# VHH binders against D-aminoacyl-tRNA deacylase (GEK1): the designs that were tried, part 37

Target 1, 317 residues: D-aminoacyl-tRNA deacylase (GEK1), of Arabidopsis thaliana (Mouse-ear cress) (q9zpq3)
Amino acid sequence: MVTLIVATTADPASINPAAALLAMPGWTAGPILPPDIKSFSNKQTRVIQHDRSIVKEDDLDLRWEEATGEVVDEVIFLSRHTAVSNRPALTVHPIGVLHLKDGESPPQGGKPGWAALPSTRIGPWFRLLKKMAEAHGLVPEFEITLEATHHGPITNKPTMFLEIGSTEEYWKRQDAAQVMALLMWEGLGLGGSEEVGKWKSETGKRKVLLGIGGGHYAPRHMDIALKDDIWVGHLLSGYSLPMEDPTQTKTTPGENYIGGNWRQSIKAAFEATKASFPGGEILAHLDHKSFKGWQKKAITEFLAEESINVGKPNDFT
Short names: E, the ipSAE of ESMFold2; O, the ipSAE of OpenDDE; V2, 0.75 times the mean of E and O plus 0.25 times the DockQ between their complexes.

## First folded at step 21 (VHH; framework vhh_gocatamig_d2)

Design aa4 (from z01 with T98S; at its last read DockQ between E and O 0.90; V2 from the best seeds 0.81)
Fold by OpenDDE, fold request of step 23:
Structure aa4 (fold): chain B 317 residues (1-317), chain A 122 residues (1-122)
Amino acid sequence: as target 1 above (317 residues)
Amino acid sequence: EVQLVESGGGLVQPGGSLTLSCAASGFTFSDYALAWYRQAPGKKRELVAAISSGGSTVYMDSVKGRFTISRDNAKNSVYLQMNSLRAEDTAVYYCAASEYIDESGYTYWDYWGQGTLVTVSS
């Protein structure tokens, strides 16, 4: 089984970390993935490089398996990050398109209503990245953050994105690229150390965070993710929870139905999270302060109906 | 607690003016893009105007020259000045906030207000 690291020459925040990683010992040239994707090999890690948008190449995991016969365990994408604030940031996040419904066209790859399997490394690597960034003097200039689930491409195996942001100036930062390379090097155990973030269903702490609510960077979920031994699945920001106000849609007095695709989004996120963490205890954490009363009530009731366990911050230990 | 509270809606005659306000709390206001959306009865919600954290603005074509979006970070507020109002401007107006945009400029709205009704009628 192999880990795929995907980079694109079209993005300095993608290709620079990849180049920094490839400059480390042990890499050899690999086969060309049809039609024109270069690859490199080191132990159980493969780096693949194309020149298109990072969100436009679908099914790279399956394509690799078909071309080489190797089983892909996970996919790590390298990309630039943009933000409203334009502040420097290093980010880790799962992928999926839960903010759109069927028939809508996603602007950044994927497909409406789809949630990828989240990499089990999201939580552990987030914590590791924070430590590395601090050790290398990138903090406090760079914020170390998680991102909510929000884009593609399509994948079939556990997946995460590693991103450098949030403007062109920072996309090109070599020190940031070096830290990302070190994260991958250490996290994957390429230097001989123990890998970080491998899931074992039979041992260890099994608490898995499913974040519901909050902003894109989900600070309240992030606080939980900073705890040792906490695993992280999908994070659903407000934009992935479209809910219709009952005061505007109610046709019959006394009915409490809340319209919108928020139910499907939560369910898809939960199922994908559960699939990535066999034997794990999935706990939905609600950012209560980000919801209106009627929203919180609806979500709580739905979670109960779906037998999804709810966790308070103190339950993540 | 995160809140977006709209105010300023009401009944106005064609050609009249209104100023909508949205007061925000519970998040770092200056780090967010803000927008006004509107939804008329039986129609889809549509973007009216948006303003970036840096103050850049965008408008739907039908309101250009008539509406002005602005923000006051010190007051955690966003405003929509609406002039030369028309019957077709009748809708519930919503305030929205986002801290993330993609490469194409697509904005992901994290928080919404409850809305304020604007009725333009003779």
Scores: ipSAE 0.885, ipTM 0.942, lowest interface PAE 0.5, mean pLDDT 95
Fold by ESMFold2, look of step 21:
Structure aa4 (fold): chain B 317 residues (1-317), chain A 122 residues (1-122)
Amino acid sequence: as target 1 above (317 residues)
Amino acid sequence: EVQLVESGGGLVQPGGSLTLSCAASGFTFSDYALAWYRQAPGKKRELVAAISSGGSTVYMDSVKGRFTISRDNAKNSVYLQMNSLRAEDTAVYYCAASEYIDESGYTYWDYWGQGTLVTVSS
């Protein structure tokens, strides 16, 4: 199992957690990847540092394999977070660009209609991060939250982002960077403890959350993700579910046809989630209050047609 | 339940004025960016004006100087003051809300209203 951690040198929310992690025991210099990417190794973990856009530098997992012969099994990106509110946050999220149709240009990398394989660690590490942030005095100043699936880069292995937000003052916070480094240290078992959040054959049949609807910070899905032993796949905010208002699209064929890319979004997120969690029981959890009646009905019918099981909060046990 | 409810549309003569309002509920309004979009018959929906949580505004070129977007966080409402109306302003106007803007300034709209019709004719 090889974990590739990616940092960018110009982003303090990225390079500071990486530097804090590299200051811990056991790191040795690794190969330099083309064109000039420094790497470091500790057990099964590889850290790379580059000076390019973190969301637009595609296929780093495959490029590592080409350069070293070593197969990457998962990717973790360290990045800054921005928000409309500018409130401080520590976040965890899967990636994908589900809101765009073929031919549209994604603003922050990825490709239209694509969902990356979600890291199996998203749920367990979100819960661990919350405990660590509390223990280190970052709460309530920093909100500890998931984010809905968004942006790139393109990856081919299970992926997640760890972010510090939401302004330059907070991107630079060294105490936040240290907590992110401790999360990675403990979560990957680098100090000798058992790692956190790996999907093993004996964990099959456990419940895996597929979030449908809500806002960017996934408020209703967060209630589920805080439960013990719940695994988290993709989280589709309203912006990942483009649905055309039927009163504006009555010229569309079929009396109840509802246009927009929402079907493709749900299918792509479901298939990527299933691929990351072999044998897992995937349950779609709907943020019902975020949908109009016609949207809710259409989504519920589509889930049934696709044999995607719906879970209410109590079904996540 | 999350709701964005537009009102204030109607029939107005060229050169006239209208004020559109959008009442929001089901989310923390002050944390959100708000926008007005419009869609004329047979055309794509287009951004008219947007306002950040901090009050910064942007307008499409054809409405600059004629339209003003504003927000009232105490009333959970966003407004579009439309002056010097022209026939080409005829459209259904939609309110939208987002809590996430990326580093490029791209806004990810989670919620949309049902729209209010503005007709400018003589």
Scores: ipSAE 0.738, ipTM 0.884, lowest interface PAE 1.2, mean pLDDT 91
ESMFold2 (binder alone), look of step 21: mean pLDDT 82; pTM 0.821
OpenDDE, look of step 21: ipSAE 0.829; ipTM 0.916
ESMFold2, look of step 22: ipSAE 0.693; ipTM 0.868
ESMFold2 (binder alone), look of step 22: mean pLDDT 82; pTM 0.826
OpenDDE, look of step 22: ipSAE 0.813; ipTM 0.907
ESMFold2, fold request of step 23: ipSAE 0.701, 0.650, 0.710; ipTM 0.873, 0.848, 0.876
ESMFold2 (binder alone), fold request of step 23: mean pLDDT 83, 83, 82; pTM 0.831, 0.832, 0.827
OpenDDE, fold request of step 23: ipSAE 0.882, 0.881; ipTM 0.941, 0.940
ESMFold2, last read: ipSAE 0.679, 0.637, 0.622; ipTM 0.865, 0.844, 0.840
ESMFold2 (binder alone), last read: mean pLDDT 83, 83, 83; pTM 0.833, 0.832, 0.830
OpenDDE, last read: ipSAE 0.839, 0.881, 0.877; ipTM 0.921, 0.941, 0.939

Design aa5 (from z01 with S104K; at its last look DockQ between E and O 0.82; V2 from the best seeds 0.00; counts 0 for: pae E 2.5 > 2)
Fold by ESMFold2, look of step 21:
Structure aa5 (fold): chain B 317 residues (1-317), chain A 122 residues (1-122)
Amino acid sequence: as target 1 above (317 residues)
Amino acid sequence: EVQLVESGGGLVQPGGSLTLSCAASGFTFSDYALAWYRQAPGKKRELVAAISSGGSTVYMDSVKGRFTISRDNAKNSVYLQMNSLRAEDTAVYYCAATEYIDEKGYTYWDYWGQGTLVTVSS
């Protein structure tokens, strides 16, 4: 397994956790990735440091393989987080751009209608991060949260983002950077302990959360993700589920559809989640209170039509 | 349950004024940015005005100087004062809320109201 960790020198919330990780034992200089990207190696982990936009440097997994001959198995991005509230946060999330149609240009990278393969580590590392942040005195100052699926860059292997937010003061916080480095150190087993979050389809709990609805920080889905041994796939907030109000649209005679990209969004997120969790039991968890009645009915019927199982909170045990 | 409930719409003559209100519940209002969007028949929904949690405002060009967005965190409400109304302002007006704005200012609106109709005609 080769894990590619990506940082940018342009972002203190990216480069500081990377630097904290690289200060730990076992790192050696690796090859230079074109055009001039430094790399470092420790066991099966590779860290690269570029100086450009972290959401727009596409295909770094394939570019690593082209430059080195080594296949990347997963990608972890280190980045800043911004929030309306400006509250400090440490976040974990999958990526994708599900609300845009073909021909639209995503301002934050990715491609329209696309969901990356979610890292299998999202759930387990979210829970580990929460414990580490608490143990290091960052809670309650920092909120520890998932984010709904959003933005790029384009990747071809299981991917997640680890972020520090939400203002320049907090992006630079060394204690937060240290906790993110410890998360990666322990999570990847670099100190010799057992790694965290590797998918094993034949043993253990195999229930995988597919979040449908809610806000950007996925509050109802976080309740599920905090349960022991629950795996987390994509999390689709309301903005990833564009639905056209049927009182404002005219349908063709005999056709009973609600317009918008919501069907395609659910299908893309489901298929990417399924691909990351072979043999997993994917359960769609609906944030019911975030939907109007006509939306809930349409989504529930579509999930049944596609044979996507719905999970109530108690089904995630 | 998350709710955004608009009110204050109606029929007005050109040059008239209206105040739209949006009452919010089911989330921590002070952590959210609020916006008014509008959608005229047969047209795309467009941003009219937005206000951050800290009170900073943005307006579409055609409403600057005529419309004012404000918020009252104690009442969990956002308002749109609309003055010097024109026929082109006729639309259903929607309240929207988000807790996430990317660093380029592009927003991912989490919640939407059901809308309130504003008609500007004689």
Scores: ipSAE 0.483, ipTM 0.775, lowest interface PAE 2.5, mean pLDDT 90
Fold by OpenDDE, look of step 21:
Structure aa5 (fold): chain B 317 residues (1-317), chain A 122 residues (1-122)
Amino acid sequence: as target 1 above (317 residues)
Amino acid sequence: EVQLVESGGGLVQPGGSLTLSCAASGFTFSDYALAWYRQAPGKKRELVAAISSGGSTVYMDSVKGRFTISRDNAKNSVYLQMNSLRAEDTAVYYCAATEYIDEKGYTYWDYWGQGTLVTVSS
């Protein structure tokens, strides 16, 4: 079983971290993935580099498996990050397209209503990244953040993105790239240390965060994710919860049905999270402040109907 | 609680003017890009105007030269000045806020207002 790290050759926020990682000892040239994707091998880690958009190359995990016979355990994508604030940032996040409904065309890869399996490493690596960034003097210049689920490509194995942001200047930062490389190096145990963030069968239930609500960077969910031993699945920002205002759509007085694809979104995110964390205790955390009263009520009721457990911050140890 | 509250909508004659306001609360307003959307009956919601955190603006073609979007961070408010109004401008106007935009300019709007109705009719 191998970890697949995916980089592009046009994005400096992908090029530099990959180069920094490949400069570390133990790498050899691997096979070419058709049609012309270069690869490198180190223990159970593979780095592939393609010259296309990072969000448009689908099924790279399956393609690798088919080409090499190796089983892919997880996929890690390296990419740039863009934000409204333009502030420097290092980010970790799952992928999926939960803000669109069937029939809509996603502008950033994936498919409508789809949630990838989240990498089990999201929570642990987020914490590790923060520590590394601090140790290397990147903080407080760089914000270390999670991102909500919001784009592709299509994957079939547990997946996460590692991103450098948020402008061209910062995409090119070598110190940031070095920290990302070290994160991968240490996190994957390439230097001989124990890998970080693997999900294994253990006695007792481990808490897995399913974030519901909030902004793109999900600050309330991130506060929970900073706690030790907390695992992180999907994070659904407000835009991934399309809800129809009952005051605008209701034709019959007394109906309590809230339209929109928000139910499907939550369910897809939950199922994907559950699949990545077999035996885990999935706890939905609601960013209460981000919801209108009628939204919160609808979501709470739906979670109960679906037997999805709700957790308060104190329920995450 | 996060809130976006639109105001200023109403009935106006063709050629008239109207100013919409959106008051925001519950989030760091200065970190967000803001937009006005509109939805006419039987039509899809469409972007009318947007303003970045830095004050850069974008407009749909049909409102260029007639509409002006602006923001006041001290008041946590965004405005839409609408001049030379036309019948086709009739719609419910919505305020939206986002803290994230992708590299191609695609926006993921986190928060929406309830909307305010603008009717342009003689």
Scores: ipSAE 0.762, ipTM 0.886, lowest interface PAE 0.7, mean pLDDT 94
ESMFold2 (binder alone), look of step 21: mean pLDDT 84; pTM 0.838

Design aa6 (from t01 with S52Y; at its last look DockQ between E and O 0.82; V2 from the best seeds 0.75)
Fold by ESMFold2, look of step 21:
Structure aa6 (fold): chain B 317 residues (1-317), chain A 122 residues (1-122)
Amino acid sequence: as target 1 above (317 residues)
Amino acid sequence: EVQLVESGGGLVQPGGSLTLSCAASGFTFSDYALAWYRQAPGKKRELVAGIYSGGSTVYMDSVKGRFTISRDNAKNSVYLQMNSLRAEDTAVYYCAATEYIDESGYTYYDYWGQGTLVTVSS
């Protein structure tokens, strides 16, 4: 059972954290994957470096298993982040392409209507990253934030992205790369301490956040994720919840017929979250301020129909 | 509460002009890209014009030279000046906002207004 860390050589926000991690003790050369992908091993961790687009390299977990015989437990991608604001950021997020219907072409990998299994480490590593970034003087220059579920590639095991943003100057920042490497080093327990963020069936809180609504950086859900011991699953921002305005359409017989892909998005995200957190108590947390009244009513009714529990902030203790 | 509120739609004759406004609240306006979309009966929603946080703009081909998008960060507002209106410009016009554009330029809009109807008719 191995943890697969994926980096691309053409992206400084990807290769620099990988290089910083590989500079730490305990790495040995691993197998070369077709066509010419180098790998490195340290305990249960495998780092892959290649020169292909990270979001288009589907099924790397399965391809690793086929090439090496080792079963992959989880996948962590190192990548760059872009933002409309261009502000510096260090980010953590799950992946999926929930806003598209079958037959539509995803802009950045994945497949329509799909949500990957979220890494169980998203919440705990977001909190650890925040502490590390503060301790290393990156705050307030860099924002430390979650991102809502988006893009590919297609994976079959629990997955997350770790990103440095948001412009060329900041993608290249070596101090940010070092903090990302320290996050992986400590988070995976490579230095001998206990690893962070593995799902524990018998200890700690078992509350799992499923974020519904809000913007790309999930500010209302991030408030919940900052609480001690909260696990984080998928985060569905407004772009993952396409809803057809009933005032415009006038083809549906009643208020319980709201078109768009939002139901399937919620179901896919919930099921993927449930699969990553066996026995966990999944609580849908709604960013109420991001919804119009008709949207909120429709989502609330659908969650009840699907027996998906809603959590208020205090339900996350 | 996040809100995008469009105004300025109405009935206008061919060749006429309208200015659409969209007032935004509930997010840091200067961090967002804004766009106007439209949807005519029987057609899919389509991008009309967009304006990025740095002020650069994009337009669909059929409106270039006739429509101008602008933003006022102090007023948290985005505008669409529509000149030389044609019958085919008849549609519901929507304001949309995003803080995330991927590396391919694909725009992930989180927030949409309610729309304002523009009818171009004699």
Scores: ipSAE 0.678, ipTM 0.862, lowest interface PAE 1.4, mean pLDDT 90
Fold by OpenDDE, look of step 21:
Structure aa6 (fold): chain B 317 residues (1-317), chain A 122 residues (1-122)
Amino acid sequence: as target 1 above (317 residues)
Amino acid sequence: EVQLVESGGGLVQPGGSLTLSCAASGFTFSDYALAWYRQAPGKKRELVAGIYSGGSTVYMDSVKGRFTISRDNAKNSVYLQMNSLRAEDTAVYYCAATEYIDESGYTYYDYWGQGTLVTVSS
């Protein structure tokens, strides 16, 4: 079983971290993935580099398995990040397209209503990244953040993105790239240390965060994710919870049904999270401040109907 | 609680002017880009104007030169000055807020207002 790291050859936020990682000892040239994707091998880690958009190459995990016969355990994508604030940032996040309904075309890959399996490493690596960034003097210049689920490509194995942001200047930062490389090096145990964030059978239930609500960077969920031993699944920002205002859509007095694809979104995110963390205790955390009263009520009721457990911050380790 | 509350809508004659306001609360306003959308009966919701955190603006072609979007971070408010109004400007106007726009320009709006009706008719 192998970890697949995916980089592009056009994005500096992908090029530089990959180069920094490949400059470390133990790498050899690997097979070419059709049609012309270069690869490198180190222990149970593979790095592949393609020249297309990072969000448009689908099923790279399956394609690798087909080409090499190796089983892919997880996929890690390297990419740049853009933010409204333009603040420098290093980010970790799951992928999926939960803000669109069937028939809509996603602008950044994936497919409507789809949630990838989240990498089990999201929480642990987020914490590790923060520590590394601090140790290397990137903080407080760079914000270390999570991102909500919001784009593709299509994957079939546990997946996460590692991103450098938020402008061209910061995409090219070599010190940031070095930290990302070290994160992968240490996180995957390539230097001989124990890998970080591998989900394995343990006695007792481990708590997994399913974030519901909030902004793109999910600050309230991030606060929970900073806690030790917390695992992180999907994070659904407000845009992934399309809800129809009952005051605008209700034709019959007394109806409590809230329209929109928000139910499907939550369900898809929950199922994907559950699949990535077998035996884990999935706890939905609601960003209460981000919801209108009627939204919060609807979501709470739905979670209950679906037997999804709700956790408060203190319910997490 | 996060809120976006639109105001200023109403009936106006063709060629007239109207100013819409949107008051925001419950989030860090200065970190967000703001936008006005509109939806006419039987039509899709469309972007009218957007303003980034740095003050840069974008407009749909049909409103360029007539509409002006602005923001006041001290008041947590965004405005849409509408001049030379036309019948085709009739719609419900919505305020929206986002802290993330991707490289393609796709905007991920976290929050929406309830809308305010603008009717342009003689």
Scores: ipSAE 0.781, ipTM 0.900, lowest interface PAE 0.6, mean pLDDT 94
ESMFold2 (binder alone), look of step 21: mean pLDDT 81; pTM 0.806

## First folded at step 22 (VHH; framework vhh_gocatamig_d2)

Design bb1 (from aa4 with S98G; at its last read DockQ between E and O 0.89; V2 from the best seeds 0.83)
Fold by ESMFold2, fold request of step 23:
Structure bb1 (fold): chain B 317 residues (1-317), chain A 122 residues (1-122)
Amino acid sequence: as target 1 above (317 residues)
Amino acid sequence: EVQLVESGGGLVQPGGSLTLSCAASGFTFSDYALAWYRQAPGKKRELVAAISSGGSTVYMDSVKGRFTISRDNAKNSVYLQMNSLRAEDTAVYYCAAGEYIDESGYTYWDYWGQGTLVTVSS
């Protein structure tokens, strides 16, 4: 079973970290995948480089398996990040398109209402990235943060994105690329050390964060994600929880009379998170201050109805 | 607590003017894009105008030349100046804030206000 790392050739925030990783010892040329995708191998790690949009090339895990016979265990994408603030950032996030309804076309890949299996490495690698960025002098210039679940491409195996943001100047930063390469080198155990962030169903910390609400950079959930041995699944920002204000519509009173796709978003994110963490205890952590009273009530009632446990900060580790 | 509080809605005659305000708190205002959306009864919510953190603006076609969005980072506020109002502008107007923008230029809105009603009628 292999770990598939995906880079794109036109994106410096993608190809530069990939090149930095490939400059380390142990890489061998791998097969050429259709149409003309170069690959490289080191132990159980495969790096591919393609020239198309990283969010539009669907099913690369299955396509690798079909072309090579090797089963993909997980997918890691290297990408640039954009932000309203344009501030420099190094980020880790799961993917999905929970803000769109059926029939809408997602401009950044995926499919409406879908959440990928989140990589189990999101929490552990976020913490490792933060430590490495600090040790290599990138803080405070770069913010080190999670991002809420967003965009595609479509994948079938546990997935995460590693990103450098947020402008051309910072996408090209070689010191940031080097830290991302070091993260992958250490995190995958390629240098001989124990890898970081594999889920073990036997013993150890088994609580998994499902983030509900807040802004794109998940500030309330990041406090939880910094706790030792905590696992991170999907993170649903406000834009993934479309809720219709009951004062603007005629509604029937009840537990789930609030319109919008927020129920479907929570359920999709919960089921994908549960699937990535067999035997794990999934705890929904609510950014309470990001919700109006009617939203908070509706969400907490739905979580109870679905038997999804709510976690306060003290309930994690 | 994150808050977006709209004000300035009310009844106005066709051809009149109205200024909407939205006061924000609970997040770093200068890092966010701000927008005004509106929703008429029975219709979907639609973008009226948006302003980036850097001050760039976009408008829906039917309001260009009549409406102006602006922001004041010192007051954590975004405004919509509405001139030459028409009956079709009658709607509940919502303030929205988002900190993520994708490469196509689409801003993802995390926070919404409660709305303020604008009625254009004699």
Scores: ipSAE 0.752, ipTM 0.890, lowest interface PAE 1.1, mean pLDDT 91
Fold by OpenDDE, last read:
Structure bb1 (fold): chain B 317 residues (1-317), chain A 122 residues (1-122)
Amino acid sequence: as target 1 above (317 residues)
Amino acid sequence: EVQLVESGGGLVQPGGSLTLSCAASGFTFSDYALAWYRQAPGKKRELVAAISSGGSTVYMDSVKGRFTISRDNAKNSVYLQMNSLRAEDTAVYYCAAGEYIDESGYTYWDYWGQGTLVTVSS
């Protein structure tokens, strides 16, 4: 089984981390993935580089498996990050398109209602990244954050994005790229140390965070994700929880029915999270402060109906 | 707690003016893009105007030259000045806040207000 690291040749936030990683010992040239995707190999890690948009190349995991016969167990994408604040940031996040309904075209890859399998490394690597960034003097200039689930491409194996942001100035930062490379190097155990964030069925700590609510950077979920031994699945920001105000809707099917695609979103995120963490205890954490009373009530009732366990911050300790 | 509270809606005559306000709390206001959306009866919600954290603005075509979106970070508020109001401007107006924008310029809206009704009628 191999880890597939996907980089592009046009994005400096992808180019530089990949280059920094490939500059480390043990890499050799790999096969070309049709039609023209260059690859490199080091132990059980593969780096591939294509010249298209990072969100437009679908099924790279399956394509690699078909071309090489190797089994891909996870995919890591390297990309730039943009933000409203334009502040420098290093980010880790799962992918999926839970904010769109059927028939809509995703502008950033994926497909409506789809949630990828989240990489089991999201939580552990987030913590490791924070530690590394601090050690290398990137903090407090760079904010180390998680991102909510929000884009593609389509993948079939556990997936996460590593991103540098949030403007062109920061996309091409070499010190940030070095930290990202080190994260991958140490996280994957390429230097001989124990890999970080591999899911084991026999682990004692099996609590998995499913974040519901909050902003894109999900500060309250992130606080939980910083705790030791906490695993992280999907994070659903408010934009992935479209809920219709019952006071504004004239065609309410029932007295307590709340319209919108929020139910499908939660369910899809939960199922994908559950699939990535076999035997794990999935705990839905609600950012209570981000919800109106009627929203919180609706979500709570739905979670109960779906037999999804709810976790308070102390339940993750 | 996160709150977006709209105010200023009401009944106005065609050609009249109205200023909507949205007071925000519970998040770092200056880090968010802000927008006004509207939804008319039987129609889909549509973007009316948006303003970035840096003050850049966008408008739907039908309100250009008539509506002005602005923000006051010190007051954690966003405003929509509406002039030369038309019957077709009748809708519930919502304020929204988002902290993420993709490379195409699309903002993902995390939080929404409850809305304020604007009725333009003779």
Scores: ipSAE 0.902, ipTM 0.949, lowest interface PAE 0.4, mean pLDDT 95
ESMFold2, look of step 22: ipSAE 0.709; ipTM 0.871
ESMFold2 (binder alone), look of step 22: mean pLDDT 82; pTM 0.816
OpenDDE, look of step 22: ipSAE 0.852; ipTM 0.925
ESMFold2, fold request of step 23: ipSAE 0.717, 0.751; ipTM 0.878, 0.890
ESMFold2 (binder alone), fold request of step 23: mean pLDDT 81, 82, 82; pTM 0.817, 0.822, 0.820
OpenDDE, fold request of step 23: ipSAE 0.898, 0.900, 0.899; ipTM 0.947, 0.948, 0.947
ESMFold2, last read: ipSAE 0.715, 0.725, 0.694; ipTM 0.875, 0.879, 0.864
ESMFold2 (binder alone), last read: mean pLDDT 83, 82, 82; pTM 0.826, 0.823, 0.824
OpenDDE, last read: ipSAE 0.899, 0.898; ipTM 0.948, 0.948

